# Designs tried in a protein design chat: miniprotein binders against SET domain-containing protein 9 (SETD9). Part 36

Target 1, 299 residues: SET domain-containing protein 9 (SETD9), of Homo sapiens (Human) (q8ne22)
Amino acid sequence: MPGRLLRGLWQRWRRYKYRFVPWIALNLSHNPRTLRYVPEESKDKVISDEDVLGTLLKVFQALFLNDFNKQSEILSMLPESVKSKYQDLLAVEHQGVKLLENRHQQQSTFKPEEILYKTLGFSVAQATSSLISAGKGVFVTKGLVPKGAVVSMYPGTVYQKYEPIFFQSIGNPFIFRCLDGVLIDGNDKGISKVVYRSCNGRDRLGPLKMSDSTWLTSEIHNPLAVGQYVNNCSNDRAANVCYQEFDVPAVFPIELKQYLPNIAYSYDKQSPLRCVVLVALRDINQGEELFSNYYTIVS
Short names: E, the ipSAE of ESMFold2; O, the ipSAE of OpenDDE; V2, 0.75 times the mean of E and O plus 0.25 times the DockQ between their complexes.

## First folded at step 21 (miniprotein)

Design U1 (from Q7 with W48F; at its last look DockQ between E and O 0.35; V2 from the best seeds 0.58)
Fold by OpenDDE base, look of step 21:
Structure U1 (fold): chain B 299 residues (1-299), chain A 85 residues (1-85)
Amino acid sequence: as target 1 above (299 residues)
Amino acid sequence: KVTITIEGSGVDLEAMLKIRKIIDRAIKRAEKLGGEVYIEIRYSGKTFTVKITVEGLSEEDAERFAEKIEKIAEKLGVKVEVEIE
C-alpha cells in the first residue's frame, strides 16, 4: 500500500516539480529559461502596482455588477455613495445594451469568463496542458491578451516568512514563494483547502466575504483565480507570462474583497494582503497555453 | 459538532507525518459524510496544537467519525482528544 501513495505523490511531484522551490533551485542551472532576470535597479515589476490595481478593480467591479441582484445584503452594508455609484454604473450599462441589442433578451447574468472577456478583451481557463507531464494548464480561451495585461492570479493562503507551513507543505507542489519569503499555498485540495476555508470563515463579516473561496470549487467567481495551474516554461516552451507580487492596498473596496483569491493565514492587521498576479510578457493569442518564468532573479 | 485536538512536538518529524495522516483521513472522512471541516494549527515554541472541527454531521455520523479517528490515531501511536458537542 505505501507504494501507491508514494507513486501518487511522485506523479504529482513530477507534474508540478517546477513549482516546488527546492526543485527549481536545484535545476536552475539546467533550465535558464525558467529564470527572469531583473536588473537590481529595476523594480521586479513588469507593470506598476497601479496598473495591477486598476485591472483588478475593473474586473471585480464588472463581476460585482454582473451579480448585482445577488449582492443585496452586501449593498445594504455599504455607504449610500457606494450604492449610488453601482446603480449609476448599472444604468449606464443597461443604456449601452439597449442601444446595441434591439432584440435579444437581457441575459440576466453572464459567466465570469464572459465578464472577463467583455472587460479585458480576453478570457482564460484551466484545461489539459500541452505538456503531457504537467496535467493541467491555463489557456487563453478567447480574445487576445496584450503585453502587460494581468492574465491571472495565483490563489491561496498567504503565509508570512515566519509562519510555519509544515503540514501544508508535505507533498504540496502549489506553494509559491515570493522574493521576500512570503508563501502562497495555491493547493485546492486536502489540508490546504481546509486551511483556506477556515481562514475565509474566520475573516468573514456577515455577508461580507473578505476573500474568494470559489477557486476551491468548479464554480469559480473570479476567472483569474487559476494561476496555480500555469506551467513553468521550458527550453521548448518560452515563457509568455511572469509572476508579479501585489500588495492589496488598505483602501481596497470592501465589497470587492469577495473576489480576492487570497487570504492571510494569520490575522495580522499590520501586513497588507499579498497577491501574486501573472502578467503577459508579450501578446498572447487565443488558444495559447500560459507559461511562466517562475523565478525572478534580481541580478 | 466534532472537535479533534492533537498536540505534538515540532521537532518530531515522524510524529508530525503521522499527525498529517490523521488530518488527511479526518478531512476525507468528514467531506465524505457531508460535513464542514475547519482546521486551526497553533504553534508554541517547539510544540503545536492541531484542532480539527467538523460541523453538520448527524449524531450517529459524528460518533462513527470520532471512533474512526480514534482507531486511526491509536494505530499510529498518536494521542488525540475527540469531543462531540
Scores: ipSAE 0.806, ipTM 0.948, lowest interface PAE 0.6, mean pLDDT 86
Fold by ESMFold2, look of step 21:
Structure U1 (fold): chain B 299 residues (1-299), chain A 85 residues (1-85)
Amino acid sequence: as target 1 above (299 residues)
Amino acid sequence: KVTITIEGSGVDLEAMLKIRKIIDRAIKRAEKLGGEVYIEIRYSGKTFTVKITVEGLSEEDAERFAEKIEKIAEKLGVKVEVEIE
């Protein structure tokens, strides 16, 4: 292995040899080893788009109700039928909660991970990977994940095919490539973080957020949005999740968009927002680390 | 409010890598000073414009930040425009 100084010079030399390549080709091929790929063999969906949507709506609605006191400005912008729906759901939930708690115990806001557990029967969170060289990983912290469950989402800024991503791509291992060439930059640091935050601020409608920016912070509101830290499988670590692409339908409830951990780089609304979920390939027990069947394609 | 504007050509890889270093240093320093950082990158043909906006700095910190970024850009041979409002 070369020393740190020689490695730095080697990296600069390699980047220099690409100066004559067009922007698009350079971004697509700049660091092919850092791109995450969905192989063509795995393009079949494990679960339906309807099942993905149903799961996301169930989780996001539970998160919204848990934080209901802070949603007043958003609620004032919604149609009365939508507000009435949440008031009805909240009334039923409070009735159930009173039966489970002491009469002197006030209802408190639960942590997002507890809401995930109450909603899906399991929780996930990032922690130090069982692979020392991998840094962070994602673990099932509570409960059991059944085969076919949506367990996580891959966050980040979404780039349409051939949109330039040069500055963001440099030294960036979190660029996910969809089957059709759409890219998702899941890096939560540096220029990638600032780009995502800038797009999030651009798309806001007053108090109404069109995406979740909290995955960039230490206090995430959508506990599914940790998928960028799911490590690839290996000979010693069999895959237990796979990636599945999902386009957000136009009918997606506007008040729940604040939990979508993706945002389009361009303000153009002609294409649906692409999201990527991670789906369990088998039952996954408490304490297990998640590993994806994400491969580097060699032709 | 401090605005840094950098223009360049997408066919000059060496210049683009130097601009990335300026972007990284601007983000790091602005966050260290407690500033809120926004970035927009626009392309027109083979050229691009990077606009970095930093909000929430004191007048004194904004001037120090602007001078630091101009110094870094000069050392790298990159032309930048820095405006304090």
Scores: ipSAE 0.712, ipTM 0.916, lowest interface PAE 0.9, mean pLDDT 80
ESMFold2 (binder alone), look of step 21: mean pLDDT 80; pTM 0.762
ESMFold2, look of step 22: ipSAE 0.517; ipTM 0.849
ESMFold2 (binder alone), look of step 22: mean pLDDT 80; pTM 0.763
OpenDDE base, look of step 22: ipSAE 0.806; ipTM 0.947

Design U2 (from Q7 with G8A W48L; at its last look DockQ between E and O 0.68; V2 from the best seeds 0.72)
Fold by OpenDDE base, look of step 21:
Structure U2 (fold): chain B 299 residues (1-299), chain A 85 residues (1-85)
Amino acid sequence: as target 1 above (299 residues)
Amino acid sequence: KVTITIEASGVDLEAMLKIRKIIDRAIKRAEKLGGEVYIEIRYSGKTLTVKITVEGLSEEDAERFAEKIEKIAEKLGVKVEVEIE
């Protein structure tokens, strides 16, 4: 391999080495700031699962309403009570807009980042990291992220502890490890991209997408689906976010599953879909880069 | 539609790395041709099965794709089965 490719791989490894258990075990003592200590009695959660769910439902409902005209096929498959709910929500939004906006052209659809800002009071996006070695990072692009807010999602294929990930793991810095040993492959390239698309295609029910695949593209529908690019904290950059595991409840609205940036590798009916969200540890201002503590250590 | 099947039993790390090279080349070539690529990876005991499916290729591109993957597999000493539908 030309020396530049090796340097690129080494730099990429250096950025994401904190995700690899062997390196973490060897370097835990040297990088205490990369660890979150959680008391044994405290669930490893910064916020409740209910707060995570409430945030995701709020964002995904707003995305769904923003694209409502494109949802006609999905809507046709939904119960009348669900259709009426969305019609009522649209009617309320249109009444609110008519009161505020006299003359300006109703932008028929907003960008996902604009919907995120309108819904949560902030937006996030990928940009060049302030860490020269880190390449991409995630920034607060607009607004203020309050402490305890869900600020991003870690996208990718979800592997149970026993599921084969060998091929996907080779040179892949985007594998997230959950506490229970569930793995999430957040790589948007090569075999990992193809695996995710294959699972997405498998689980699709006609117009009903059971996961978001747009995070694999430049045109993301779920603006939160950038968590794989959040850089780890360092001695120079304190963590302002942490990872939190979230199991998608069985009752999750089927029409909103199209925004879930995760999919199970195998079709296991018994296992809930594991997501990983990033939660703000403090208020985060506009223009700040997100830095995670990767590991929660149960003390 | 092109289907590439790799079935291997008791594969060592070297064999696995060869199979990965085939997968990566198949994906890259299919994407370059504008094909839609799918993959299935299964383990049954000691047997690995990799199924790569490429859709949306012309007949000519499908044949050229198949032939190229076979030649890569042969050079790597990996048995592959290729079906064109």
Scores: ipSAE 0.746, ipTM 0.930, lowest interface PAE 0.6, mean pLDDT 86
Fold by ESMFold2, look of step 21:
Structure U2 (fold): chain B 299 residues (1-299), chain A 85 residues (1-85)
Amino acid sequence: as target 1 above (299 residues)
Amino acid sequence: KVTITIEASGVDLEAMLKIRKIIDRAIKRAEKLGGEVYIEIRYSGKTLTVKITVEGLSEEDAERFAEKIEKIAEKLGVKVEVEIE
């Protein structure tokens, strides 16, 4: 068994001219159905980068305010103007609630999925897929997803072209390939989990987190970060979401980076952090499973 | 804190697969003992460097873990440096 794999790998190495590329090809050529790839027809973006950014900022700000009492160390590192912004937002929120509902109690913490619902009008979560062979899937659990909405994010460690992903790629069906060759490893187990946590710890600035690691746990803080479990469409299951690449702009608020479910493998500031969102191709009703236009590569 | 360092130059596929086995065994054993595992992988100039750090083990568990990993590495013919702090 091991001898057969070694012979096949040697032949592929010779064809690629570079050992780095054949290392990745080991897992990619083993079963093409395990590859996640942005289809050629999806190269044009369904919604603007500004719309993606606006949605993420809206959700992340709501998540931040929901946990405001737990953000004290982060706030102490931020400029006073930023702290004042959040204090003003909390004052407006409390004023509106107090005037309309006459509440006596101070702020309480909601679950992240409820914050998502209150912010976007819908929630999503992973559950057992309606496809027996797929294991897990992602479902609209509450509300209605309008066409063009950002529904989910594909989490994971981001690798620039030819960065060392060989060990991570072995037996790993959660590697997403962007149009320009950037890879995202969305596996929440094994070496992939350890790599992500290591990069997250490397990039921390004291209490200030540069990415979200909770998507690796049973208690996720960014409820959008379940995209690695969205299954491919098939003849029997038409796609209702598509992938859209998004580069995090320099103006992204540093205190909200803790909710980004992506982190660069290398601390290389030559390129922006790549994220991938899932965007609704049509209205999606409560209870529906998400299916993507995620075709295997044809090679 | 236990640090495992693997440095290898001019590695072929077989050596890489042996190193992956060591990584997998280290992660599994450390997590079973309740340790927090971190890893750094670099490959440049035909030199591979793998550094595995395990935190949160008792001194006794750290010593047994280190010996287990050294034995696995010796069986596979991979040079490993292990440090306990």
Scores: ipSAE 0.725, ipTM 0.923, lowest interface PAE 0.8, mean pLDDT 81
ESMFold2 (binder alone), look of step 21: mean pLDDT 81; pTM 0.772

Design U3 (from Q7 with V11L L13P; at its last look DockQ between E and O 0.48; V2 from the best seeds 0.00; counts 0 for: pae E 1.7 > 1.5)
Fold by OpenDDE base, look of step 21:
Structure U3 (fold): chain B 299 residues (1-299), chain A 85 residues (1-85)
Amino acid sequence: as target 1 above (299 residues)
Amino acid sequence: KVTITIEGSGLDPEAMLKIRKIIDRAIKRAEKLGGEVYIEIRYSGKTWTVKITVEGLSEEDAERFAEKIEKIAEKLGVKVEVEIE
């Protein structure tokens, strides 16, 4: 019996050896074709870092305000200027709603996808892919995604170019490789899930979560944190999104870090937290599946 | 608290697959028992240490967990250290 399980792992290893950092490092010198060809068109940022940041702040602030009653512990740790800012924002939202709806509906906390729709004019979710072989995909569930919109985030543990990912990479289809060689493990299961949770627990400051871990669960707080399920384009399915790298600035609001679906593997990094966002290459209608131009050519 | 420590050197694919199999079984068993699982992987040159910590198990479940991991490790020819605190 042990030989069949090892054969299954070995077959997975053969398929994913090109994602195994030591194998990459050893074979990069001999065969440059084993690099994930990021199309040259993917070297250039489709939108500015400022536009990415502005979108993330807008969404995360809306999520924070929607769940404000559960943020009391976090709010207690924030400067009064920050608390007042959120109180003022809530007061404005409540005045807007009171003008439209009669007094009695308790402000039911909206689902994260509903907040995304209200904030950006669209929502996205995981569903069964139109590609039978792909399993899961990501769809526009409501609204219109305009060209240049941040439509998703690639969640996971962030590894620097020289950080070993030996055990995590074995049979893992969810390793993203950045241009600079930074790796993101977007796997929501097994060792990758446990590694992410371990890093999340390490970096937590009391009530202050330094990353979102809910993307590992059915109760997703950040509705953008589904980018690991975006399928690659094919001849039959043109890309409608691309990947874009985004370094989280040091001045990122600490109360909003709880929505960042990424965490650094190492604590002692002077490096900014790398995120990867998906950006719409065109307008994307409701009901369309997202397809990326980022090929992991496992040749 | 249960701690599993696995030490090794090099990047032998067969050894790495055996250890990954131990890790995957440890995680799956701990989660099935309702335990909280953490992992630390340290690298020093060509050597590495995998530390799996499982919290929230009863004493009886911790012992049964430990014995099961040891038996898996033995069958794979992998040295593991298991501590129960």
Scores: ipSAE 0.797, ipTM 0.944, lowest interface PAE 0.6, mean pLDDT 85
Fold by ESMFold2, look of step 21:
Structure U3 (fold): chain B 299 residues (1-299), chain A 85 residues (1-85)
Amino acid sequence: as target 1 above (299 residues)
Amino acid sequence: KVTITIEGSGLDPEAMLKIRKIIDRAIKRAEKLGGEVYIEIRYSGKTWTVKITVEGLSEEDAERFAEKIEKIAEKLGVKVEVEIE
């Protein structure tokens, strides 16, 4: 019975004098996607943190400008140093409100997936995996992914080392463990969803969100935020992406933070926000499924 | 606005699983009623403190929700405090 074995494991952990360590993800069955470990040979970064940052800024800026009419209301709440970057666009929008010009003008916005394609030359989306019984996976739906491209992000609530994880770790196959013990809970359902949403509401600056909550919904605004559905490689499926950890720098534009699909569980922590991106290990063609070199414990 | 407060020990796995069941049931039922759910979980002094807030329920739905959660907690032997405001 898993319940009796679980009690034995808790009792063994209880005997240790240092019981403030974070709980690990617990799976009552041998689910190969419950615990994820980075192999030694994949510790090297494929691209620089500067390249990751540049890609994210380019994509997030394009998403922001595509939605600028909504964003202009938010900009009014921000310091002049931020607003000054957008003065020309704000002036054009004000002129477009004039009665005569409104009669002849129609606003068109692209879907986020189209913005991704226009910005990076490819798009990705979740779909039924090509692996039998694997559920969902992530596919290149349009274009070509060049080697070294940032192709996706692993969303979720970020827990520092020794921060307690409830209850959220029980039966949760979407816990990602960073090399330094930081955990990311990428589950988009149940308690995990509510925890992320609560942290997102906690950190808002009025109408401006400090993280993206739309990865939890049917209409996501950051199309990169599907990484929790990338399946692990196997003997039959060679890896074509790897995970790279990225700490968001303090200089990250505040108006673009709304697209980061991660949020720290503890509001009062001074550590930088951890994000995880998926980086292409080779050129990836349209129609290919993404597979990571992230290993799962086999019992 | 309905507020549910639960306390329990993180060193007792059966208590932790019972609290988790209450949380899962509260989320499921509140969402079915069209409520907005927020949660705060703290761990201090080897004690979990869970606060669940549900907004956007009618007075009737809030009372039915509160009664259902209290019944689930009683069956599981978990003390909860429920407030309707």
Scores: ipSAE 0.506, ipTM 0.847, lowest interface PAE 1.7, mean pLDDT 77
ESMFold2 (binder alone), look of step 21: mean pLDDT 79; pTM 0.741

Design U4 (at its last look DockQ between E and O 0.59; V2 from the best seeds 0.00; counts 0 for: pae E 1.9 > 1.5, pTM E .793 < .8)
Fold by OpenDDE base, look of step 21:
Structure U4 (fold): chain B 299 residues (1-299), chain A 84 residues (1-84)
Amino acid sequence: as target 1 above (299 residues)
Amino acid sequence: KVTITIEGSDPLEAMLKIRKIIDRAIKRAEKLGGEVYIEIRYSGKTWTVKITVEGLSEEDAERFAEKIEKIAEKLGVKVEVEIE
């Protein structure tokens, strides 16, 4: 019996090994070929930052409008031009619904996954991975994901290069390493969960949340915030998504920051908030599991 | 409010002991229904871990403190515990 548990743990570790900083550090020294030689010129970006931003704004605006009645405190802090924008958007949505639905009761609020589907034409969720030893995976639950779509976000605390992550790193398979050496701790448990909540509490401005903490719970407000559970590709399962780094621009709407599943470990005002999104490499059908290539082989 | 301060230096063994204290503190606080916060500061080869637990009754705060101290003592780690 113990040999199967050890094999399961080893296979699980093998799937997360690429995200596991100590393993990266150890293998970078021994296998220079696993260094993503990102040529300086290779825009390792499958899509533009503008397309990432546009998708995030579209989804987060739809989430905000869906929960608009709960946003009264936030709305009170916003400029009148921003309030009017959201009121106008709601008025347009209500006119569209009145034209289509003579009959059914206005569902006052949709689930975040339903908003994602309505907004992007697909939804994603965590489920049991088709890979027995992986535990959780992420699936397309509804619709079709087109090639180049943002399909998920990698949630977690963002650590700059040389920021202290030692305690958080111990036994943590959910540390994502960016190309520049920025780290994202996507662990939803233990010390990593507490660190994220501590940073979230620190950066909160009254009713204005500067990040989403709901990805640490069962009640996820940002349905994209599941990227830490995307399994790595294997010989039997080709990658259908890749990771892409995205720096949140300074002009990002403050009322929509509540949906960002990332927070800086330190309050460094100079560094943009690093996010990592997952981008579809092909069309992905309903019911497919997402498999990442951690090494975007820039072919 | 309970504040646990743990100071230490670079030896991996010491750091692993402190991680055990942190993990036990978090689990105990969550079991008691407390809100847990953590701050970790590094200064060269030294580090300070500050764990704050809010929302405990006075009795639960004392029991929590005593339990963490006993864990720390068994591990040979110095901890400072303040109850406010």
Scores: ipSAE 0.725, ipTM 0.921, lowest interface PAE 0.7, mean pLDDT 85
Fold by ESMFold2, look of step 21:
Structure U4 (fold): chain B 299 residues (1-299), chain A 84 residues (1-84)
Amino acid sequence: as target 1 above (299 residues)
Amino acid sequence: KVTITIEGSDPLEAMLKIRKIIDRAIKRAEKLGGEVYIEIRYSGKTWTVKITVEGLSEEDAERFAEKIEKIAEKLGVKVEVEIE
């Protein structure tokens, strides 16, 4: 009620807002020497959108086939040509299966992390960071990541400019800011979690899920969806991945949308769904932790 | 099913009070095992927040609603609470 109280709170809120801008994480200190490892802005992307799409489709298709028994209700809603494609792919990918009946028990034969490894030649997972007091990090747990590979995805609710994020952004270190001002809220707790879950339920079409919500849980179905825990580089840890923005094309297979770890806050068909992938800047060996730079231009 | 509707203006004070109610509603509902949904709209310089909690017993729903109303009263924020 007092004008002086309101003015003081407004000044604190304005300072708070700018201090927690998403690309400046609370655990990241700005360092001019770190900027040496960030490429100058270029029109060329590290890898093409076609390569990103191809990788995601390959991984998502493999995850879908691994979980085939759980997908029967979804398959009944798809054109026969699509359904037949997956039945043919499943037959080709069977490796010495003697007891076909086991695949009818509604449980996957392999863990999602194993499917990632079999598909891309490497797997990643979150674990305690190698940096003291950094909390979680993301590691290459199996295999070798070649330069230019898509290694992870930044999950979360996607906000266009002027959409109502001003509450979720308060005190939130998991806000990713795209070059054009699109924001992705990768926080898996509190209001951010509830917002994502609400949007996921809103967009669901019967058994067809339009996004992956399992990154909010302890049992992640898309093992790439751990990018919110990739720590920023430092003087002692050079960046080995960069962020690359990707817009999901309209023709994306509807049965694979369940693995996209992003959902638009507004149910609006005017803009394509923005996703962000993490791309390897060099070969990354098994056991290495991933480190990124927020100032990396993804193009 | 408990539905909480909050409307507020754009000043920082109002936003901080609404945020406190949202955070406490989510925390409380999750402790009770409720499934929480939220919609936040900003139009005409007014924030509209709708919180829906499903899966509470009738007793837990009444207890939850009363506690949220008490918190909102303490903060000077008007809320509309509906139990279905």
Scores: ipSAE 0.496, ipTM 0.848, lowest interface PAE 1.9, mean pLDDT 76
ESMFold2 (binder alone), look of step 21: mean pLDDT 75; pTM 0.680

